VH-VL binders against q9nrl2r1430to1533. Designs and how they scored, part 3

Target 1, 104 residues: q9nrl2r1430to1533
Amino acid sequence: GGVHELSAFEQLVVELVRHDDSWPFLKLVSKIQVPDYYDIIKKPIALNIIREKVNKCEYKLASEFIDDIELMFSNCFEYNPRNTSEAKAGTRLQAFFHIQAQKL

## First folded at step 33 (VH-VL)

Design bb2
Fold by OpenDDE, fold request of step 34:
Structure bb2 (fold): chain C 104 residues (1-104), chain A 122 residues (1-122), chain B 107 residues (1-107)
Amino acid sequence: as target 1 above (104 residues)
Amino acid sequence: EVQLVQSGAEVKKPGESLKISCKGSGYSFYDYWIGWVRQMPGKGLEWMGIIYPGDSDTRYSPSFQGQVTISADKSISTAYLQWSSLKASDTAMYFCARQDWYDSDSYYFDYWGQGTLVTVSS
Amino acid sequence: EIVMTQSPATLSVSPGERATLSCRASQSVSSNLAWFQQKPGQAPRLLIYGASTRATGIPARFSGSGSGTEFTLTISSLQPEDFAVYYCQQYDYWPLTFGQGTKVDIK
């Protein structure tokens, strides 16, 4: 509920969310739609969760923030074959992230 | 603190259109599903549908599919429920509610609006 | 759709007594079951999710149990403020569905 300046983490999350390839990552995978997802992915995460963590100032180090983002991509690649649209989007978004993360 | 504030009570006639609203505050509106639940007078809760403002992903109950439209404007943290043509049977209390998530995309509602009473009568 | 059936329709309990509410699903919903409390003139309030996890701020006297098709909400010692209607809701399948509710009133 407080007013905060847009941090580097916040800004990066905004950029990720606005990216055309963010669609697989905006929210957690639906357990209803993908019943086996959480049998495979044990540490689910998405940009909405990451954003909330940022907003709550849960990231004390850039490495922690980066780890969560990388986990998000890792989950995507673990569950989705390389030829899927999700994996392809993830590949592009991750590349974008890696470039932007250099600013952190 | 998280709050959902719904638009005021509506008194309408059959055939009229209506759009009621639910404004979220105290959280990232676009990062949480928001749903609509109908409660007819003296009756139980009925799930109508849900929308994710971040990408406008929308799910409807088959009973309400095509009967109502759920939408959201994330720029003003507002979700909407609308009818193109009301009928008397639409008379009910309508609640909006935020879905909470922890380790999965679970569809239960942790915060609720105060409800919007819609009365449709000739 | 998954039909959620609650029983009894009305449960009359004296203050301080244990209240046991049942919720049955027409087919297994695993542990994807939530309980809500609704008092007159108010919006529902989340009590339990994941069949057995109390929501934040919910008193310890509320507990949920069960899995698959049979679920139970227990109020160990009914307080005056607990007289209300209780709903179960499954979120294992589309569409999401609620039980018809159990009214807990004063005996």
Scores: ipSAE 0.711, ipTM 0.912, lowest interface PAE 0.7, mean pLDDT 95
Fold by ESMFold2, fold request of step 34:
Structure bb2 (fold): chain C 104 residues (1-104), chain A 122 residues (1-122), chain B 107 residues (1-107)
Amino acid sequence: as target 1 above (104 residues)
Amino acid sequence: EVQLVQSGAEVKKPGESLKISCKGSGYSFYDYWIGWVRQMPGKGLEWMGIIYPGDSDTRYSPSFQGQVTISADKSISTAYLQWSSLKASDTAMYFCARQDWYDSDSYYFDYWGQGTLVTVSS
Amino acid sequence: EIVMTQSPATLSVSPGERATLSCRASQSVSSNLAWFQQKPGQAPRLLIYGASTRATGIPARFSGSGSGTEFTLTISSLQPEDFAVYYCQQYDYWPLTFGQGTKVDIK
């Protein structure tokens, strides 16, 4: 991606962070609070990491950016049962993301 | 340039309250953990606790739980360390430091403030 | 709490010599080990993270090794600016803990 795509990625990440359902995804999961998380999730990622990668221009293609965002949701659904508040927030935020990503 | 600037040295008496500050600049302040580290005179480093300014998630070392309050005001990119009642044993140098969050193994301190000397004596 | 033990407490070396500093963890910390340098009146400075990765701007004479419970910081060809106190720190789990330091003095 060019500079236009990088600006769009930045705008999208800001919108995701501001969304009410972003709370499970703002930062990496704590080992203290969730001791087994990193036994199950081998490619952890969060919105703060994705924002930093956008800021450093580390995404060459929109597909790379989308893959990191989808990995974030996939990790949430892999670790959390569907009835948890985390999984429900993930479902709603992912739906919001898909609507906004159509513009890329 | 990532920079952490701490408030100036303090001279206090036992029983007084104190709040010292750490202002971050040159990075997205609310996206990084900020930790506090104590160094008693002539001694090593002790981790006191950390805060994530983005949501105020705060964790303390067991040795400092209930002894200090860690807080942040993300609107002015500032973290705080506070005592409600100082003791002479609180005499020390206090550092703030930024923790990386890039991967699950990144809880090391990459940038440090200059330190705040707190002297508590009667 | 994971106890970090550094040895020796003080290491006297001449400029140009090799210094070897040890750090032992009371239980495995994998490679989640950092080394810091602190000069009098200054804040600590990150040297090594991940047990062996030099932080940006750190000279090649600093190297780290080890995993699990035993770690080593090596300073090849000591320079005058390297006389300081060195701390190891584990970050495998909370609470984060530091070793008590090794002071590297000029012989």
Scores: ipSAE 0.034, ipTM 0.722, lowest interface PAE 7.3, mean pLDDT 89
Fold by ESMFold2, fold request of step 34:
Parts: sequence; C-alpha cells; structure tokens
Structure bb2 (fold): chain C 104 residues (1-104), chain A 122 residues (1-122), chain B 107 residues (1-107)
Amino acid sequence: as target 1 above (104 residues)
Amino acid sequence: EVQLVQSGAEVKKPGESLKISCKGSGYSFYDYWIGWVRQMPGKGLEWMGIIYPGDSDTRYSPSFQGQVTISADKSISTAYLQWSSLKASDTAMYFCARQDWYDSDSYYFDYWGQGTLVTVSS
Amino acid sequence: EIVMTQSPATLSVSPGERATLSCRASQSVSSNLAWFQQKPGQAPRLLIYGASTRATGIPARFSGSGSGTEFTLTISSLQPEDFAVYYCQQYDYWPLTFGQGTKVDIK
C-alpha cells in the first residue's frame, strides 16, 4: 500500500496505545496469571503485536489492520463479563478506535 | 539485529549500593518483557524477575522479592537491576534476557545480554 | 515452585556420538519447556522451546521431546562446538525455574 495508509496505521496504533483504557490490550494476556484464557481465546492478539505487524508492513489492506484491531476487542468481550474493568475499558477504547478509524 | 548490552563488571564492598544496566536495541523495547537471571560462581541459572517496559509491570521471584529492584527507562531502551545494600553472597554473574511475546505460550528467553560480573568483597 | 531435575550431572561423549539429556519437572508443565546451551564465559543460548521446537538458527542435530513431566534433549551427532552445559527451564508456572544443568564433556 501507499505511504498514506502505512502512516495512518502507525498513527492509529500510537493513539490507541496512549489512550487511558489501553491497559488490557498492551500485551498478550499471561497464561501464568490467567491460566484458562487460551482455552477460550484461540486467536490472541494485542497492541504490541499489531504495532510490530505495522512496522514490518505485514498489512496489505486496511481491512486486515481493522480486522486485527476488532479481533482484539472481540477477544476481550468474549473472555470478560460485561461489567468487568477489562470489558468496560474495551468498550471505551473500541469507541475511540471507531472515531479515529474514520481517518483511514 | 536484536542486541542486549549490559554495563561493565563491578567490584564493590558489602553495604554499598549498585545499579547495573541492560540496553536493548534492534527491536521495539516497549513491547517485550526483560528478565534478570543470576548465576553464582560455579552454579546454575536462577530467575530473579521481569519487567514490561511499556507499562512498568514488574514481577519478582519470591527468592528475590525485597532484595533487588527491577526498573526500566523506556525513553533510552534500558532496564536496570539495583541493590540498596550489597552482600558478599551477591557475588555472581547477572544476565538480562528478552522474553518473546509473539505467542501466548512464549515465555522463554530468546536473546541474552553478555552478563555483568558483580564482585562483593571486603 | 516447580523443581526441575536434570540427569545426568555430567555426560562424557565422543565427537560424532549421540548425547541424551533428561529433564524432569516436579509437576506437569505441559509443553512449556525450553532448553539452553551455555559455554564457559558466555551467556546462555536458546536451543529448543515448546519442548520440541528448534529456535532459529539451531542445527537439526538438536532435537527435543516430551510433555508433562519428562523431557529429553538429544544431540544426534555431537560436534566439537557442542561441549557445554545444558539447562532446561519451565515456563508454565511462576516462578520460572531452571534445572541445575547437565555438562557434556569430551570423552
């Protein structure tokens, strides 16, 4: 893709990482701390992995980038009940993402 | 190329403080756990603890909790191991190592620093 | 804490021969087991992770097997550069723990 799309992916990931509600998504959930997570979540993803994929130019289409971000939120909502701090943070960050994604 | 470069050897007396460093390069320092491993003379490897520089999440082995401080400065891609008061029994080689996070089951050390020899003697 | 016990403590092997190193965990660690090589005066080097997956750049003569509590590292045709100490490490439970090492010496 072009320079405009790559710059947009990079900027959006930076904005997501800086958001106050990014804390559940910065890195993969620890199997040591949450032993059953990977019994439930089969396609794990986190912001550090997405940022690495952007840096390595692994996204060929904007839809592929968006799909990874949405998978990240879907995993959060699948694992965490709606009233948990994690799910509430996910809801707020996803709303922020949808606003910022209009720039893509 | 991923590199972890540690500070040089130290010769100290009991009761002195010390802070040794581990500088990462060739990768996104924020995005990987950095661990510290002790090797006493002629002995095996002991995991001391880890830090995630992106959010400063820090975890210690129970054997080292309260004995050392692990910290990081992500603006200069550097992790630290610190003692407030050294003992002769702290004489050892200390390694930093990067922990791979690309897989949910990838909690092993893929790159290691060269080691920092700390000698504590009267 | 998961105790990792390696055997033998020392293994004397001629170049070109097979070396077999054992590692036993005090509780199941599934496949969350790594093997490291350490030469005198050097940092450890990752050989195997996930019990059986070779790390990037590791020669095919190194292979790992096992699951649960019993694990094996095999060096199928020992080369002069393979004489070192080998450590297993479990990463299924905190704290992360290493075995005490197996030294592979020239016979």
Scores: ipSAE 0.019, ipTM 0.709, lowest interface PAE 8.0, mean pLDDT 89
Fold by ESMFold2, last read:
Structure bb2 (fold): chain C 104 residues (1-104), chain A 122 residues (1-122), chain B 107 residues (1-107)
Amino acid sequence: as target 1 above (104 residues)
Amino acid sequence: EVQLVQSGAEVKKPGESLKISCKGSGYSFYDYWIGWVRQMPGKGLEWMGIIYPGDSDTRYSPSFQGQVTISADKSISTAYLQWSSLKASDTAMYFCARQDWYDSDSYYFDYWGQGTLVTVSS
Amino acid sequence: EIVMTQSPATLSVSPGERATLSCRASQSVSSNLAWFQQKPGQAPRLLIYGASTRATGIPARFSGSGSGTEFTLTISSLQPEDFAVYYCQQYDYWPLTFGQGTKVDIK
């Protein structure tokens, strides 16, 4: 092989990060900016953490990777009311994720 | 191999502008906060501010708010520190540093650039 | 803004001896405290994070302890390469703040 290819997990994370609706999910919510977030969300996660876990080979099964991605969306929908920009972005990105995940 | 490489030393006069750079390699540049730290001659370390290159979220120490501009160009894995008008009191060593961040409580600097000496004299 | 106060300002120690450095925060920072070493003409190096966790590649002679407002860095058997300035840094609140440093010098 003359060209190194991205792993399937890495490729999927890259696609999620590049999506226009990724903005609520790029990094963890700031406790300073959103003081009550961590009173409600007990298992925080974000795309930067998921990408680092992929880079460190911390996912042994595709189901573990998918579970973290779905947790990320679940947290968004738990904290944010349905009419917020965050929840709408989450709905669109999750739909995109489900399409891309068929390729795993 | 995580590496932060800063631009070279600068000799400037008061009133001049300056933009110094910090290029990251060996990691996903836009997934980690990059901070800037000042060290005046013979003095300790002062946090100036920090940027998340992935979305340009930028936060400044109150002492440096409005005094400098922190920016990043994620397409070339480079962060910047910029002055519109230098003062003699800006003479210092300036470091960029990466944060090892897995949650909102983990803003400690794990890798540092080599430093850029800025000398501002009349 | 959280003020970090280090003591002593200078610590004179012989090689092989124990060095104990103190860092106090003006309010609780939980365990969100890091220690850095800086040798002359060099960038700082991370030693300890989370108050007590050694960074990758840091010798076991470096240990950190404390939580809340009081923190300690201990060098259990000082080596010639350990003569440097040591800084504590809190990362619980923005802005991030450093202590003024403790210089560990050869006696």
Scores: ipSAE 0.034, ipTM 0.704, lowest interface PAE 7.7, mean pLDDT 88
Fold by OpenDDE, fold request of step 34:
Structure bb2 (fold): chain C 104 residues (1-104), chain A 122 residues (1-122), chain B 107 residues (1-107)
Amino acid sequence: as target 1 above (104 residues)
Amino acid sequence: EVQLVQSGAEVKKPGESLKISCKGSGYSFYDYWIGWVRQMPGKGLEWMGIIYPGDSDTRYSPSFQGQVTISADKSISTAYLQWSSLKASDTAMYFCARQDWYDSDSYYFDYWGQGTLVTVSS
Amino acid sequence: EIVMTQSPATLSVSPGERATLSCRASQSVSSNLAWFQQKPGQAPRLLIYGASTRATGIPARFSGSGSGTEFTLTISSLQPEDFAVYYCQQYDYWPLTFGQGTKVDIK
């Protein structure tokens, strides 16, 4: 594809990915490593999937984009206890997201 | 169009180092696992390992752990497979392949490179 | 590791005939099983994933079935271009493992 200025969604995804606390969210949880994950989490999602949707222009509204991001965090908090590194990272990243999302 | 293009055939001697490459295009390179598969002459497919370019998460088959190094440079959408010291037994075709995930982290390969033939002989 | 065993090693069939390939896992891999086709001098091509889902562009004559430890790839009516080696691959456990392959050749 051609080079163009990143959309607000693209930019936000880039910022999320670059964040130090993005590591739990970069890709889907391995079903091999976490066999029960997909028994618990019914709508798996990660930043790579969200980016794919952005790249495919599947988000027509900011609310749709935000919903997927929030789903990503909710999945994390549903599966991971609060004292886990994943949950703590998620908490910080979500806070960051909420600030950045104000620009949408 | 998703494409994986591998570096050309290699003819090496035992003890030499080698690094072969696999360049992805037509998709978000850093958002998909890239795997390496060995196929010795006249033999079947052997999973070597995979890497996620986005965070360099790398996983090896026990049979290849410590024998090769898998890496990636997401800035140029390229994955690598390298040996520090080749053996004659490393003679084989090496394929890179993209892992598809759809709605789960599924480890099957939907797109493959054309393969890199590595010949190691004295 | 999960050992994937394919049978038969070689399957000789005539064009138009049904080909049935088996793949057995040493332990249950659920439905996390893929089938690949490889022709001489070419890279493998994904045929089936999730044990029974055809990959994009794969003809309807290819079908996969099974779960747990027993899997089958069926080619309902073998076409000339179907003569190749077929591999199954499990992705339920590390390390990922392939079967040793079944060669489908002309009777």
Scores: ipSAE 0.712, ipTM 0.912, lowest interface PAE 0.7, mean pLDDT 95

Design bb2
Fold by ESMFold2, last read:
Structure bb2 (fold): chain C 104 residues (1-104), chain A 122 residues (1-122), chain B 107 residues (1-107)
Amino acid sequence: as target 1 above (104 residues)
Amino acid sequence: EVQLVQSGAEVKKPGESLKISCKGSGYSFYDYWIGWVRQMPGKGLEWMGIIYPGDSDTRYSPSFQGQVTISADKSISTAYLQWSSLKASDTAMYFCARQDWYDSDSYYFDYWGQGTLVTVSS
Amino acid sequence: EIVMTQSPATLSVSPGERATLSCRASQSVSSNLAWFQQKPGQAPRLLIYGASTRATGIPARFSGSGSGTEFTLTISSLQPEDFAVYYCQQYDYWPLTFGQGTKVDIK
């Protein structure tokens, strides 16, 4: 994209980070706290990484940005049982993301 | 340029409180772990603990659990190390350091502050 | 906690010679091992991470190897500015732990 598309990615990431349900996604899951996470999740990603990729202009297409955000949610749902606080937060944040993605 | 700037040297008496600071610049302070490392005179490096300023997730070495408080104010890009009651044995150089977070196993320190010398004596 | 033991405690080496520093972990730390250089009066500087990956801006004469419990830092042609203390640090388990250091004296 252009300057406006990069601003839109940045704005969306900021809104995701500020959302009440962002807490499972702010940073990569700690291997020390959750030893088996990386046995199950092979393509880890989090909002801090996505934000850095936006800052470095690493997304060439909106679809690449969207794919990383959706990967983040897919990882959450793959690792966490449906009734966990993490999965519930993921469901709500993903719904919020879909609404905000209309701006892209 | 990534930079960690620590507060100046301190001379204190036993029993006094102290809070030293580490201000990060040139990167997204919110998004990186910041750790504290003690170096006693003539000795090696000791990990004290770390904090993630984005959510204040804080972890202590067992040796320092309950001995110090690690905190951060992300609005001014500053991490803190704090004692409620200093001892002479707290005399040391204290470093803050940033951790890289791009790999799942990235808990090593890539950038270091200049150090804060704390001297505790009567 | 994982004890990191460095050897030798002091290494005297002439400029241009090879220096070899060892670091042993009390348990396997996989490749989650970093090396730091601390020159007199300065903060530590990252040299190597992931046991063998050179940090940005580190001269090619520094190399790391090893996995599991045994690790080596090699300085292939020691320069006068390499007079320092070198620390290994494991980051596979909390608490994060450092070795006690190897002091490299320029003979």
Scores: ipSAE 0.032, ipTM 0.716, lowest interface PAE 7.6, mean pLDDT 89
Fold by ESMFold2, last read:
Structure bb2 (fold): chain C 104 residues (1-104), chain A 122 residues (1-122), chain B 107 residues (1-107)
Amino acid sequence: as target 1 above (104 residues)
Amino acid sequence: EVQLVQSGAEVKKPGESLKISCKGSGYSFYDYWIGWVRQMPGKGLEWMGIIYPGDSDTRYSPSFQGQVTISADKSISTAYLQWSSLKASDTAMYFCARQDWYDSDSYYFDYWGQGTLVTVSS
Amino acid sequence: EIVMTQSPATLSVSPGERATLSCRASQSVSSNLAWFQQKPGQAPRLLIYGASTRATGIPARFSGSGSGTEFTLTISSLQPEDFAVYYCQQYDYWPLTFGQGTKVDIK
């Protein structure tokens, strides 16, 4: 990667955050509200963390950025049954991400 | 530089409404919890509630539930504390504060506004 | 709701001496404990989080210790600018709660 890819990562994260289905992914799941979440999800991640990693230039390759975003969706599908609002939102946002990621 | 700038001091009468503000700058406003703390004259600190501006997730301490409204307008990076009907006992200093980023569930607050003095008297 | 109890209510200490402030939680809060300093007419300032981690820019004379229900803030060599009220705050359970404060007066 390089400076061009870092700008593209920033733009993509902004588009994900703007999407109506981003609500389950904006911040890490609260241990107080969902006490068992971290018993099940061992590599938690959310859009706010990914955005900060982009801002700090922590992604050296596009694959590293894509892996974190896909991890975010994978965590959603692992924790939430497929009929839940969270899983449905994840499916729609992931589809949106795949379309936008073709430009990386 | 992270800054929280609060609206100016208010002198009000009982029964009036009031909305005070806290404007954040130097950071991504919608990515951090922001909260409100009351300090009555000569007394300690009390958490009133917190809001995550990114999705408007709002939590109130029990003694403030139904007493105030906490809201945010992320388009202008501003959080609000609002009373529909002030009481004399609302006379206090009110602070806004922003959480530190890096810990999930970390509800300690590392940046504070300068405070807004609200005086409610006849 | 977790009650945080600080002691002493007031502590008078000479410059250069060690000050020790205590904070007790009514239930275990693990290490989810912060300390704040508030000087007259100012907003609180974060000193310590995670019970023992010094916040950025906080002088080395401030240190925190403890876990569970018992916590201590130590000022190893009190300076004149350390006159203030000190609050502990737990952040393990909602609602967030402060202790009632310890006022440190410098002799």
Scores: ipSAE 0.006, ipTM 0.680, lowest interface PAE 8.9, mean pLDDT 89

